# Ledger of designs, part 30: VHH binders against Branched-chain-amino-acid aminotransferase 1, mitochondrial (BCAT1)

Target 1, 366 residues: Branched-chain-amino-acid aminotransferase 1, mitochondrial (BCAT1), of Arabidopsis thaliana (Mouse-ear cress) (q93y32)
Amino acid sequence: KIWGFRMHGTKAAASVVEEHVSGAEREDEEYADVDWDNLGFSLVRTDFMFATKSCRDGNFEQGYLSRYGNIELNPAAGILNYGQGLIEGMKAYRGEDGRVLLFRPELNAMRMKIGAERMCMHSPSVHQFIEGVKQTVLANRRWVPPPGKGSLYLRPLLFGSGASLGVAAASEYTFLVFGSPVQNYFKEGTAALNLYVEEVIPRAYLGGTGGVKAISNYGPVLEVMRRAKSRGFSDVLYLDADTGKNIEEVSAANIFLVKGNTIVTPATSGTILGGITRKSIIEIALDLGYKVEERSVPVEELKEAEEVFCTGTAAGVASVGSITFKNTRTEYKVGDGIVTQQLRSILVGIQTGSIQDTKDWVLQIA
Below, E stands for the ipSAE of ESMFold2; O stands for the ipSAE of OpenDDE; V2 stands for 0.75 times the mean of E and O plus 0.25 times the DockQ between their complexes.

## First folded at step 14 (VHH; framework vhh_enristomig)

Design d2 (from z06 with W102H Q103W; at its last look DockQ between E and O 0.88; V2 from the best seeds 0.83)
Fold by ESMFold2, look of step 14:
Structure d2 (fold): chain B 366 residues (1-366), chain A 117 residues (1-117)
Amino acid sequence: as target 1 above (366 residues)
Amino acid sequence: EVQLLESGGGEVQPGGSLRLSCAASGFTFSYYDISWYRQAPGKQREWVSTIYSGGSTNYAESVKGRFTISRDNAKNTLYLQMSSLRAEDTAVYYCAAGYDSHWTDHWGQGTLVTVKP
């Protein structure tokens, strides 16, 4: 701060400082040079990323920020050879009041720890995870979009970086966090999803890794998605591998059905990711007086639903306009004045700070 | 070491009330969804009620309006206030904690509730 330049007794130096308008410099540094009105959901490089590695006892070092850049891996790294890797997805929001907010970051941290246990990996503590995310957001603060123009998407990433011969857990793990500004995939009144029910290829099997956010889960999804998209669908709705009769989830999002005052979602038992948006919408709906059922959901119930929506970090709360099963297309209510819109508005309001957070879900970081 | 210890079970008359407690230790209690389940003799274990980490509550239809779930995060304790008890409520009641309400990581040993016919 230039305390002396504001005091009485300052002369030409004070005048020069006053003529040197710092507003333009603050404006440039406050926001990156991005066309905020034309953001999609794709990678935009930011300034910094956070990195740390496991130490000799399996705990993680304090970590550090570095410029966004490529990483170097040994050819024998566990991630490259045996798929020892986990991802997370979360967003930082800028509220109308200028605050920068995270939404339930402890749940992302816990989910990574659960996945690490399944994958025989060391994981940062909840505290280390959240600190790495905070540092990343603060270092990239100018990349957090203005209010109403999107969010900073954050990718915490944990992988086996140590070299090993043969099928074995890696000797060293790397935890990274990077961000990319994105816009909400759907806005109020935007296009709805059209889903295709996949009957042959399940997403997950009991005993597999479908209940954790393992990197290796996403390569296999690409073939099924490609086929559905080539037929004009937005995405795929999967059925359970055990019976082929119950819906589970979309490729990267959970699914909900609305019938009157009842909201139904498949239970996450074993083969469905425990989505943080899903968990949050369940509580919001319960607090509003809806009945919420977490259970097995026969695919035939799709014909009984009035609304269908998906939840995920990328999509937020996204309307489904139609679902095609066995060459029969069922259409659903979309647009304003529906349960989906009500839930989406409340969730977004909490995430951005425009609706009071009565549950300690929001963490202010700036 | 993660521990869940149920208490408060016993015998009651039909229409009576009973309060169950579950003391938890070894994990960050406030981050978890905590549930009550029950298992009647010869029957499968069934979900009774959940209190979510954000404080919202949900109930099986068979107990809605009669049972109240609550938690005290400062004491790491879960409660189930049962009223208007019926013979079909006779069961061993289990406290369970998990990342999701139906994906349970940890179970207690149970406490027996008997509603006399």
Scores: ipSAE 0.720, ipTM 0.899, lowest interface PAE 1.5, mean pLDDT 87
Fold by OpenDDE, look of step 14:
Structure d2 (fold): chain B 366 residues (1-366), chain A 117 residues (1-117)
Amino acid sequence: as target 1 above (366 residues)
Amino acid sequence: EVQLLESGGGEVQPGGSLRLSCAASGFTFSYYDISWYRQAPGKQREWVSTIYSGGSTNYAESVKGRFTISRDNAKNTLYLQMSSLRAEDTAVYYCAAGYDSHWTDHWGQGTLVTVKP
């Protein structure tokens, strides 16, 4: 009589302690205790971050908010070992009327999806992306700066969190969003950028990941940026890797030239990141009646420009005061009343709700 | 599957008009910049026009004032109204979609436009 010991496998129900963050109505002060007048562009710890993971089928689960903090990651995660990761950058703005606004969040979502395909990753849907961003902003509403004091910078991340040994796509992916209040990069009177043209190290190459916002794109250029900064430059303007004759972009921004009534910018062709600020400025310029050219731009054409400016989420629309190429410094117009300032003013007005959005670029969150 | 299907091409006399259409499927049409390109026999493909996701339009100098690009997002359809057609407008016209206007992810098969007396 073989007494079959029925090992009652006590399914330890991992009680997911749903810490019901009891909405203690903390009389949450409308604003966090921050020196809003002296904000920089640096990490400020906020209250919450958003996260979700992919299922085996590639779909992402319902996301959740947690207190801002460290994440647990397997040492064999795809992002750590093989660089399988993407970032986004966007901002939440507070309008004068108290609204909290996002600027073209669907384009961030789409850019992440395009990047994910290139990187052999699963990506959240546009809806899931926007929902994650909304939850992050709402949970951190007190960290959205007062009007005119800055914005809440948002950093969506998508990365291989599944563990594997060997070059392959991760078995699991994590979508995470966190934010930090930041100052408006170009306060009225901020110094124009001084750029150095890098002739040796390219930022991207044909067939590479330059056209996607991959995590691995930034590490390789840190030394180039450091060297330029040590020489007194603000940032680096990169040339195409193929010929070394055409300008591409700045480290985290696209570049534009103004020549009379014509605005010129390098065409995106897989080596240049398609900036959302870039495409928005193109449309604004066209609507104002400027001629806009998206094409190859020889480095020698920089001498013909009256104005030069850069565009990016962090920088907004930033004037370039000078560019140095082969030890020759060319200076450009800066200040009020120039084309750069006009375009900036319209963009910022739309983003902050002071100018009527006629293109459905602004999403109200609160 | 992403598809772009051009139609409306044909033969027309100089000074005539044609309207091209491009039906799109398999992607979120409203989020993309959509463009027309053309390729004449023995020539390189050239950009003709773009309508951006926000609705702004841009044109090559060779077609400015004669061509009008438009889109209907509800129908996932791109249009090109061509007027005052010239012999040099003879080409295969392609619809192209991309996240950025000049980084095209998707191409149609093209539709032939022939301008001849």
Scores: ipSAE 0.922, ipTM 0.968, lowest interface PAE 0.4, mean pLDDT 92
ESMFold2 (binder alone), look of step 14: mean pLDDT 81; pTM 0.817

Design d3 (from z06 with W102Y Q103W; at its last look DockQ between E and O 0.68; V2 from the best seeds 0.00; counts 0 for: grease 28.8 > 24.2)
Fold by ESMFold2, look of step 14:
Structure d3 (fold): chain B 366 residues (1-366), chain A 117 residues (1-117)
Amino acid sequence: as target 1 above (366 residues)
Amino acid sequence: EVQLLESGGGEVQPGGSLRLSCAASGFTFSYYDISWYRQAPGKQREWVSTIYSGGSTNYAESVKGRFTISRDNAKNTLYLQMSSLRAEDTAVYYCAAGYDSYWTDHWGQGTLVTVKP
């Protein structure tokens, strides 16, 4: 048993872990008892979570599934005292033919490894990360929504669980994966965000952690985001810390501008998270014949854009209806028949298996 | 541990062609977007072309239609086929991996391309 988890021993086993059902013959249950039509993005507890820990040499053990539950931490754990922690976000999709699919999971694994290097943490290998995610999805298969009813959101976590004082790296690290069924946050094709440009507080700066998915990046965003929401905005758009003149990203999503046949996104050189949806949309747009520019983007260019959209795992590809900068509100095209919708539909089609994957982006689990 | 080694530079006449190579080692090449940059004497380094991990390609306007980027993931090698070369293409050409990387990108030492006037 790993701390706070009930785990099975290591054995030479097949790639599938059976769900634990108490004292009964097998049941033919394809879906959990969930109101699939009314899912939001709130936590729904699933059956199992995956956990493993680093050994003294920094390598991670094979790991185990446990029932979903609370974890126990030493009060001196690195995550609690020094914020030594990373998250990932990814989704498992059920295709119309019953396949269960992951989207570019190796990029999530690699991003966690890069973040771990920045945070002085040990990280599971790409293989261990993906296996942990696969085991979590398979053990929670009945929680993967039916086609068209959402996705299983997966939260890989890596954190310093070992005790340490004196502002030092933890002696032990835990890699944990859990899932929750969710739906898209915004209605497809008609959802629109209204953003406010934050001029005083940057999200990130060179030398900080804004380019990695560190847990410590998100606490500081909460007050700024809360204040914007109290003013009626969906979220904020941050400017660069160095000059205060270039847009970077929203609180937890990358941003794109559409200007004719040109799609522009701020470059990720040090202060902008390298979003996997962002990377994927860039390639989709290039393959469709759009010009794509990854560069510094002066805030004044917002006035010249026809469309603006955000990308992230939770929101997918989300239209921006307006951006307010100082005393100027700029509105953007939304709805069907626009570039944003074209890109969104192709990405979702690939993720769910309704559009052929020509790039080896989709990993079939089942 | 991470190594990027450019080769294939040389002197050519205007209108000529060259093929640059970049051999990569010490990282999982197929996961990275890989780019070519160049730096002419007395000028700042500028982006030339990127090939993304999914195979899509992108080019600076100054080279579009004349240069072709490609990769061979089995050989961990990046290529730049340069055609219709002009005097302004004279530069040291660098390959760079992980252009989405948070910290310092990985860079090669460069290979010199000289287009004679």
Scores: ipSAE 0.699, ipTM 0.887, lowest interface PAE 1.7, mean pLDDT 86
Fold by OpenDDE, look of step 14:
Structure d3 (fold): chain B 366 residues (1-366), chain A 117 residues (1-117)
Amino acid sequence: as target 1 above (366 residues)
Amino acid sequence: EVQLLESGGGEVQPGGSLRLSCAASGFTFSYYDISWYRQAPGKQREWVSTIYSGGSTNYAESVKGRFTISRDNAKNTLYLQMSSLRAEDTAVYYCAAGYDSYWTDHWGQGTLVTVKP
C-alpha cells in the first residue's frame, strides 16, 4: 500500500497587496516643493509611474500606477541583451487657466507603434498609450510646472521584458511611463546652439533604425557628442552615411534652414526621425505663407541660409547661431524678430493654450 | 489590412479639369499625412501635394495654383482637384499615407490621368 504523499503544493497566492491607494484627498499642495525657477533638464523623481505588460497574445493588460522607483527585470530580458526597446518624448503643459494640456499625444502613440513594428515588438494601442500617459500626468499633477516655468517631460518606454537566450523577439513586453519636471530648454535669451558637423561617424544608415525612436540609436553617438562638447560645441550635426554630402539631423533634433521666404528641412528617408515638433513647425510655416521644402539638403547649402534652427520635444524650437564644417564656421541670424522666433512663439502658444488650437493638436487632460 | 484606392482618373483635354479620390481603410486616416504622387511614362515618381494631419497643405511648384488637395476625415477620403490640366500632367497618380509626409508607409495602386487633345 504505497501511500502516495499528495504533495499539496500550497499555491502561495502571491497576494498582490493591491495597496488600494485610497484616494485620500491628500490636500496635495497644488505644486510640488521644487525650485521652479531653477529647473534644468534632468531627472527629478516624481510620485508615480505607469506600467503595463503584454499578454501572450500580444495585447497589453490593464495598466497600473506605482510609486516611482526601480523596476525588476530578468537578466535575460530582450532589452538588456538585444536592445529591443523604444522610447518616446512628450510634455504636459499647464495653461494660465489651470488646464493641463498634452500636445499631439496620438502622434507619439503612432510613432511608437511604427517603431514597434520595425523592431518586431508588440505595442499598446493608441488608446492604451494615451491612457497611460494621462494617468501618469494626473497622478503627478503637482509636478506639472506653473505656467511659464516649464513642463512635465514624459518618457514612455516600450521594451522586451521577457527572458530569452538567443537572438529573438521577447516573449513579453513592458510599457512604462514616467515623468520629470523640466525647464523650457530655451529660456528667452538663452544662447543659440553651436553645432559641429561630424564627418566620420554617421548617426544612421539606410536600412537601419534611424527613422524610429529606438533605444539603441543613442548609445553609438555618445562619444561623438562628448568630443564635440569638449571642443565647445553644443551638439553635432550628422551627415548621411551613404555619401557624406547631405545633412540629416542633430543628435535629438531635426534641423531647418531659412532662406528668405523658403524653409528647408531634410526629408525623412528612413535615416532621420520624423519629429512631431518638426511636423508641427512645417504646418505652422505653411499656414504663415512660407514655402516649405522637404528634400535632400547638401551640407554646402548651409552657407546659403540666413537662419538655422533645430526642433525637438526637449529643445522645442532652438536657434542655431553657428555651424562649423571642415574648420569653417558659418554664423546665422539669431535674436528677436526672426522667422525662428515667430514659429517658436506660435508653437509654444498652442502647446500652452495661450493661442487657440484650430488643428486639434491639444488634448486637455485636467 | 491597409488599403488605398485611387479613382477618378481618365482622359481629359488640355485646360480641362479632373477630380481624383483616394479611399483609405485599415488605419486611422486622421492621424496621417496624406500625399499625391505621380509618375509619367519613363520618368521617376514625383511628389505632387501633401495635406498634413493638421490640415495644412503643400504643393509642388509645377501644380501650384492649379491643383487643390483636400481631405474628408469622416469619409477617410483624400481628394485632388486638378484644373488647367496640361499635357505634362499626364501620369499615373498615386495616393500615399505616412506618419511623416515624406516617409510614406502605404501606397495605392494608382489611377491614370491622360491629358491629350
Scores: ipSAE 0.914, ipTM 0.963, lowest interface PAE 0.4, mean pLDDT 92
ESMFold2 (binder alone), look of step 14: mean pLDDT 81; pTM 0.819

Design d4 (from y05 with Q103H; at its last look DockQ between E and O 0.92; V2 from the best seeds 0.86)
Fold by ESMFold2, look of step 14:
Structure d4 (fold): chain B 366 residues (1-366), chain A 117 residues (1-117)
Amino acid sequence: as target 1 above (366 residues)
Amino acid sequence: EVQLLESGGGEVQPGGSLRLSCAASGFTFSYYDISWYRQAPGKQREWVSTIYSGGSTNYAESVKGRFTISRDNAKNTLYLQMSSLRAEDTAVYYCAAGYDSWHFDHWGQGTLVTVKP
């Protein structure tokens, strides 16, 4: 008998490695042995992960924590054969006052449910999603970086684990949450980004899955992103598939333009992911007295912008220093004392508890 | 299961005021961005105003300063206070709720506002 595993067994569906913990060593240590000053954005294995599976009625079981480990999948699992998979991304923050905070976790849960409907998948309820995330953070508390040294990145993951032959929705779904301490999503760290406008390969099209956080959206961006990075760019800025004339978003982040007192972001018209950082920045900007426009944004408007920034959970609020379109490089304001920095500072202050949360956005979990 | 029910429409003289309501049920109201849209005869449906889940508000230029959007999360109700009404404001007004303020999965059936010539 192996704790939670079937020795020599095979399954029709993915299994979750389960092992009940009994040691106190991890619970006594305030911080893991990590060089917190040199974190990037890469996998650092933590102690525990959360797992649950769907029942035949589509509801999810209570779930459980286990040690971080491999999962087993049937070769015919829906994720492997038909791409039935969704991800989420969120962070846990440690504030200067010692609190451990989540930021708008209900929105991540809602977005996963929306994606599940699009992909013909069962999804955990909002409550189950949030409880799974909370348990993951609490079990990995020593992996939440000290104040100012990054965050614990949480990866909720939902996928079709049931076996099926033929184009059909999976019979079983697995929901997992794991974490990794992180800091800088882009190789440039806190330096301003330089983007290349991709004219040939769109990220998304109407009728596709670009408006939901499907796993299958990310494989296709790798070739385009790799080519741009080999030429010295940070990432690519995509245009709409319908016309090729309007900007949409970067590979894993939304984009904003600052034009005087007006802040503009492409509308999410079914081909742009509704980012939680995007939603939050819109509200912060409105409260500060900016005009905020969510609309189609012709690529030529890039020349009219004073500042450009990207938003995402992984990247936060990241300044764009330049955008190259058809061999023309446009440069933007960066650094201190600009609108981008103002918005970033307020958002980070709310997320870490150093600025009062008047919107019920933070959830204290420790 | 999800319902949005508009009310408060009617006839009004130019320069007059009306207050529209949208009663919501079947979802956690406080999580959603909620918007008003309108559609005049022979025209496309147009955005009027949004109140975000965090309480911030935004308005189309044509109604800014004349209309006020608000929400009462305890009563699951959205409001639109309309003032200084003009003939061009004549339309069917719709309440919409969604995760994304530009992509709504839930729409009401509308309430007619008529500003007499």
Scores: ipSAE 0.758, ipTM 0.908, lowest interface PAE 1.3, mean pLDDT 88
Fold by OpenDDE, look of step 14:
Structure d4 (fold): chain B 366 residues (1-366), chain A 117 residues (1-117)
Amino acid sequence: as target 1 above (366 residues)
Amino acid sequence: EVQLLESGGGEVQPGGSLRLSCAASGFTFSYYDISWYRQAPGKQREWVSTIYSGGSTNYAESVKGRFTISRDNAKNTLYLQMSSLRAEDTAVYYCAAGYDSWHFDHWGQGTLVTVKP
């Protein structure tokens, strides 16, 4: 009589203590205890982050807020082993009237979706993306800077969190959003950028991931950036990998040239990231009556420009004071009354709600 | 399934007018920049015009003042009003939709425009 020891596998119900953060109405101070006048562009820990995971069918589950903190990853996660990951960048603004505003969040969602397709990833829907961002901002509302003091920078992440050995798409994906208050990169009167043209190392190549906001795009250029910075440059302007004759973009920004009434920018041909700020500036410029050209831009054309500026979520619209190419420094117009300032002022006005949004670019979330 | 379907092409005399349409389905039309391209026989495809998601418009120099691009987001339809047509406007006209004005995710099959006496 072999007594079959029924191993009662005590299903240790991992009681995910859903700490129902009972919404104790903490009289949440309108603003976090931050020195808003000396805010930089660095990571400041906020209160909450948002996360959700994909199901087996590729759909994402209902997301949840948790306290800002470390995440747990399997060491065999796709992002860690094979670089299967995307990032976004966007900002929440506080208007003078107390509104909290997002700028064109649907474009961030779409860009992530495009990147996900390129990277063989599942992506949240546009709705799920925007909802995750909204929840993140609302949960961290006290960290949205006062008007004129900055913005809440938001970092949506999409990455392979499923474990696998061998080059393959991950079995699971994580969508995560966190934020950090940041100062406006270019305070009025801040020093114009000084760029160095990198002739040896390209940022991207045809058929690569330069046109998507992949995590793996940044590591390869860190040394180039470090070298330029050590020489006193603000950042690097990259050339196309194929010919080395055409300008592409700056490390985290698109570039524009002003030539009289014409604004020129490199076409996004798969090696250049399609910036949302870039796109918005193009539309603003067209509405103001400028001629806008999206095309190949030879590096030699930089000598013909009166003004040069860069566009990005972090940088906004930043004036370039000089570009150095083959030991020749070209200087450009900077300061008040220039085209760059006009475009910047309109963009920032729309983003912050001081200028009426006629294009449905601004989403009010609070 | 994403579809772009061009229509309105045909034969017209020099100085005449045509209106092209592009019906879109299978994606959120209002989020995309939409463009017209054309390809003449034996030539490369060339950009004609773009209407951005915010409603701003841009035109190639060759068509500026003669062509007008517009969109109806409620109908998911792109239009190109062509006036003062010339023999050099003879081409297959394509509709393209993309997140960016130069990253096109979707292309139509094209509609033929022939300008001849």
Scores: ipSAE 0.909, ipTM 0.961, lowest interface PAE 0.4, mean pLDDT 91
ESMFold2 (binder alone), look of step 14: mean pLDDT 81; pTM 0.815

Design d5 (from y05 with Q103R; at its last look DockQ between E and O 0.91; V2 from the best seeds 0.85)
Fold by OpenDDE, look of step 14:
Structure d5 (fold): chain B 366 residues (1-366), chain A 117 residues (1-117)
Amino acid sequence: as target 1 above (366 residues)
Amino acid sequence: EVQLLESGGGEVQPGGSLRLSCAASGFTFSYYDISWYRQAPGKQREWVSTIYSGGSTNYAESVKGRFTISRDNAKNTLYLQMSSLRAEDTAVYYCAAGYDSWRFDHWGQGTLVTVKP
């Protein structure tokens, strides 16, 4: 009589202590205790982050807020072993009237979806993405800087969290959003950017992931950036990998040239990230009556420009004071009354609600 | 499935007018920049016009002042009003949609426009 020891596998119900953060109406101080006048562009720990995971069918579950903190990952997670991950960047702004505003959040969601397709990933829907961002901002409302003091930078992440050995798509994906109050990367009146043209190392290649916001795009260029900075440059302007004759983009920004009434920018041909700030500036420029050209831009054309500026979520619209190519430095117009300033002022005005949004670019959260 | 279907092409006399349409389905039309391209026989495909997701418009110099691009997001339809047509406007016209104006994720099959006496 072989006594079959029924190992009662006590399903240790991992009591996910849903700490019902009872909405104790903490008389939440309107603003966090931060030196708003001396904000940098660095990580400041906020109160909450948002997360959700994909199901087996590729759909994402209902998300949840948790206290900002470390995440737990399997060491065999796809992001860690095979670089299967995407990032986004966006900002929440506080208007003078106390509104909290997002700028074109649907485009961030769509860009993530496009990136996910390229990276063989499941992606949250546009609605799920925007909802996750909204919840993150609302939960961290006290961290949205006062008007004119900065913005709450938001970092949506999508990554393979499922464990696997072997090059394959992950079985599970995590969508996570966290924020940090930041000052404008380039304070008004700060020094114009000094760029170095990198001739040896490209940022992207045809058929690669340069046109998506993949996590793995940044690691390869860190040494290039470090070398340029050590030489006194602000950042690097990259050339196309195929010919080395055309400019592409800066490390985390798109580039524009001003030539009289014409604004020129490299076309997004798969090696350049389609910036939301980029496309917004194009539309603003067109509405103002500028001629806008999206095309290949030879590096030699940099000598013909009166102004040069960069666009990005972090940088906003940043003036370039000089570009160095093959030991030749070209200087550009900077300061007040230039085209760059006009475009910046309109963009920031729309983002912060001081200028009426006629294009449905601004989403009010609170 | 993503589809772009061009219509409105045909034969027209020099100086005449045509209106092209492009019906879109299978994607969120309002989030995309939408463009017209054309390809004449034996020539390369060339950009004609773009209407951006925010509603701003851009035109090639060859069609500026003669062509008008517009969109109806509620109908998922792109339009190209062509006026003062010339023999050099003879081409197959294509609708293209992309997240960016020069990253074309989707193409139509085209519609033929012939300008002849």
Scores: ipSAE 0.911, ipTM 0.962, lowest interface PAE 0.4, mean pLDDT 91
Fold by ESMFold2, look of step 14:
Structure d5 (fold): chain B 366 residues (1-366), chain A 117 residues (1-117)
Amino acid sequence: as target 1 above (366 residues)
Amino acid sequence: EVQLLESGGGEVQPGGSLRLSCAASGFTFSYYDISWYRQAPGKQREWVSTIYSGGSTNYAESVKGRFTISRDNAKNTLYLQMSSLRAEDTAVYYCAAGYDSWRFDHWGQGTLVTVKP
C-alpha cells in the first residue's frame, strides 16, 4: 500500500486504501491525549483494528492490523440482508503495577463459537480470537486508561460478509476487533439504577437467539429502552415470554437478588445470555460462603430482596436502587458496606490485579 | 467424538458410600461447568451438584454435607463422592457439561445407583 492524501466523499463508492501496520508503529506514546476523568461509554476512535476473513473451507486467514477505518461491504452481504452476525464485549485493564490484563478471554471466544454454530457461521478458533484481541490491545496500548480511570473496551465482531441473494449462509465471514476507552456504561454513572418491569414485550423466546450474542437481538430492545428512559428509568427488566411471570434480564445485563445470605439469579435456560461477569460473580459469591441459587425467579420475589444488582462486561456490577412493577416502586439497599459492593470490589480487584487471582482468570498481555 | 461416560453405580445398603466417575473426551474439559443430575423412575431429572470452570462448587440442599463433587482437569474426569446414602438417593445419575451450568451441550448416558430398602 502507498501512503498519500485521499479525499473521501467527493466520489461515490470510492475504494479506500488499506494498509498493514508493523508492531513497532503500534506504540507511539505511553498515553493518548484523552481527558481520562470524563470518559463515558461512547466511541472514541483509537489507532488500530484487527481484521481477518474466512475462505470456503471455513478456516480464517492469519489476520492483520490496520488503522481504524471504514469497511466495504457488498449490498448483498449476509449481515446486511439476513442478520448473520455476532458481537462480543470484553475489556483490557491496566493494573497499578503497570500490567495490561484481559479477564477470561477464552470465555468470550467460546461464546462467539457457540453463537456461530447457532447462526450457521464459521468462527475463528479460540486461539485466533485471543490473538486478535491481544494484537488489538497491544497496538492500542496508549488507549488503555491509567489505573482507576476506566478500561479499553474491545468489540470482537463476526459477520457474514459474503454476498447472497437467497436465504443461505454467507460464503465468506469477517472477524474484526476494535476498541474504545470507556468508563461509565450507565448515564447515572456510579449512582444506583432504577428499572421498569416490561410486561408486554419479551426480550427473547425459547427457540430464538436470546441465548447467544447475535447482532439482531439488539435492535429490538432499542424502542423498549427508549420508552423506559423517556419516563425517567435507567433500563427495563424483562419477563419470560412463555408465562410472563418470571424475571429474566435487563437489556444488556444479567440480574441478581440478595436475600440475606442467599444470592439468586435467573437460570440461563436458553433465553438468557450467559454473561461472563454473571459466571464470575457466582463463583466469587460461593467462595465467600453465600448460598447461590440459579433458578426461575417469580417477579413478585422482587419485593423480598434486600439488594438488587446487574452484571455485564460494560456495566460491571451495578447497584439497582429501585424497581417499578405495576405502579409499585420497590427500593433496595445501596451504597457502601453491602453485598453488592463487596462483590464488585473483589471482581474489579481480580480484573485489575490488585487482588490475587486464585482461579487463573487473568491473562497478562503486557 | 464427544463423550461423557459415567461409572461407579451399583447397589448399596443404606448409610453406605459410592464414588461416581464421569470420563470426558472430545472437548476442552477445563472450560466447562460440569454438573451431576439424577432421575428416579417416573420422576423429572433433578440437579444434584455443580463444579464450575473456576473450581467453585454448589450443591442441592438434599445432598449437601453427604456428597462431594470434584474434578481433575488433567485427567478430564468429574467425580461425585456419595456418603450416608438413603433410599431417596436411588436414581440414574447423569453428568452434563455446558458453557454455563444451565445450557448443557453434552450429557452422559447415566449410571444406576440403587440404595436397598
Scores: ipSAE 0.757, ipTM 0.910, lowest interface PAE 1.3, mean pLDDT 87
ESMFold2 (binder alone), look of step 14: mean pLDDT 81; pTM 0.812

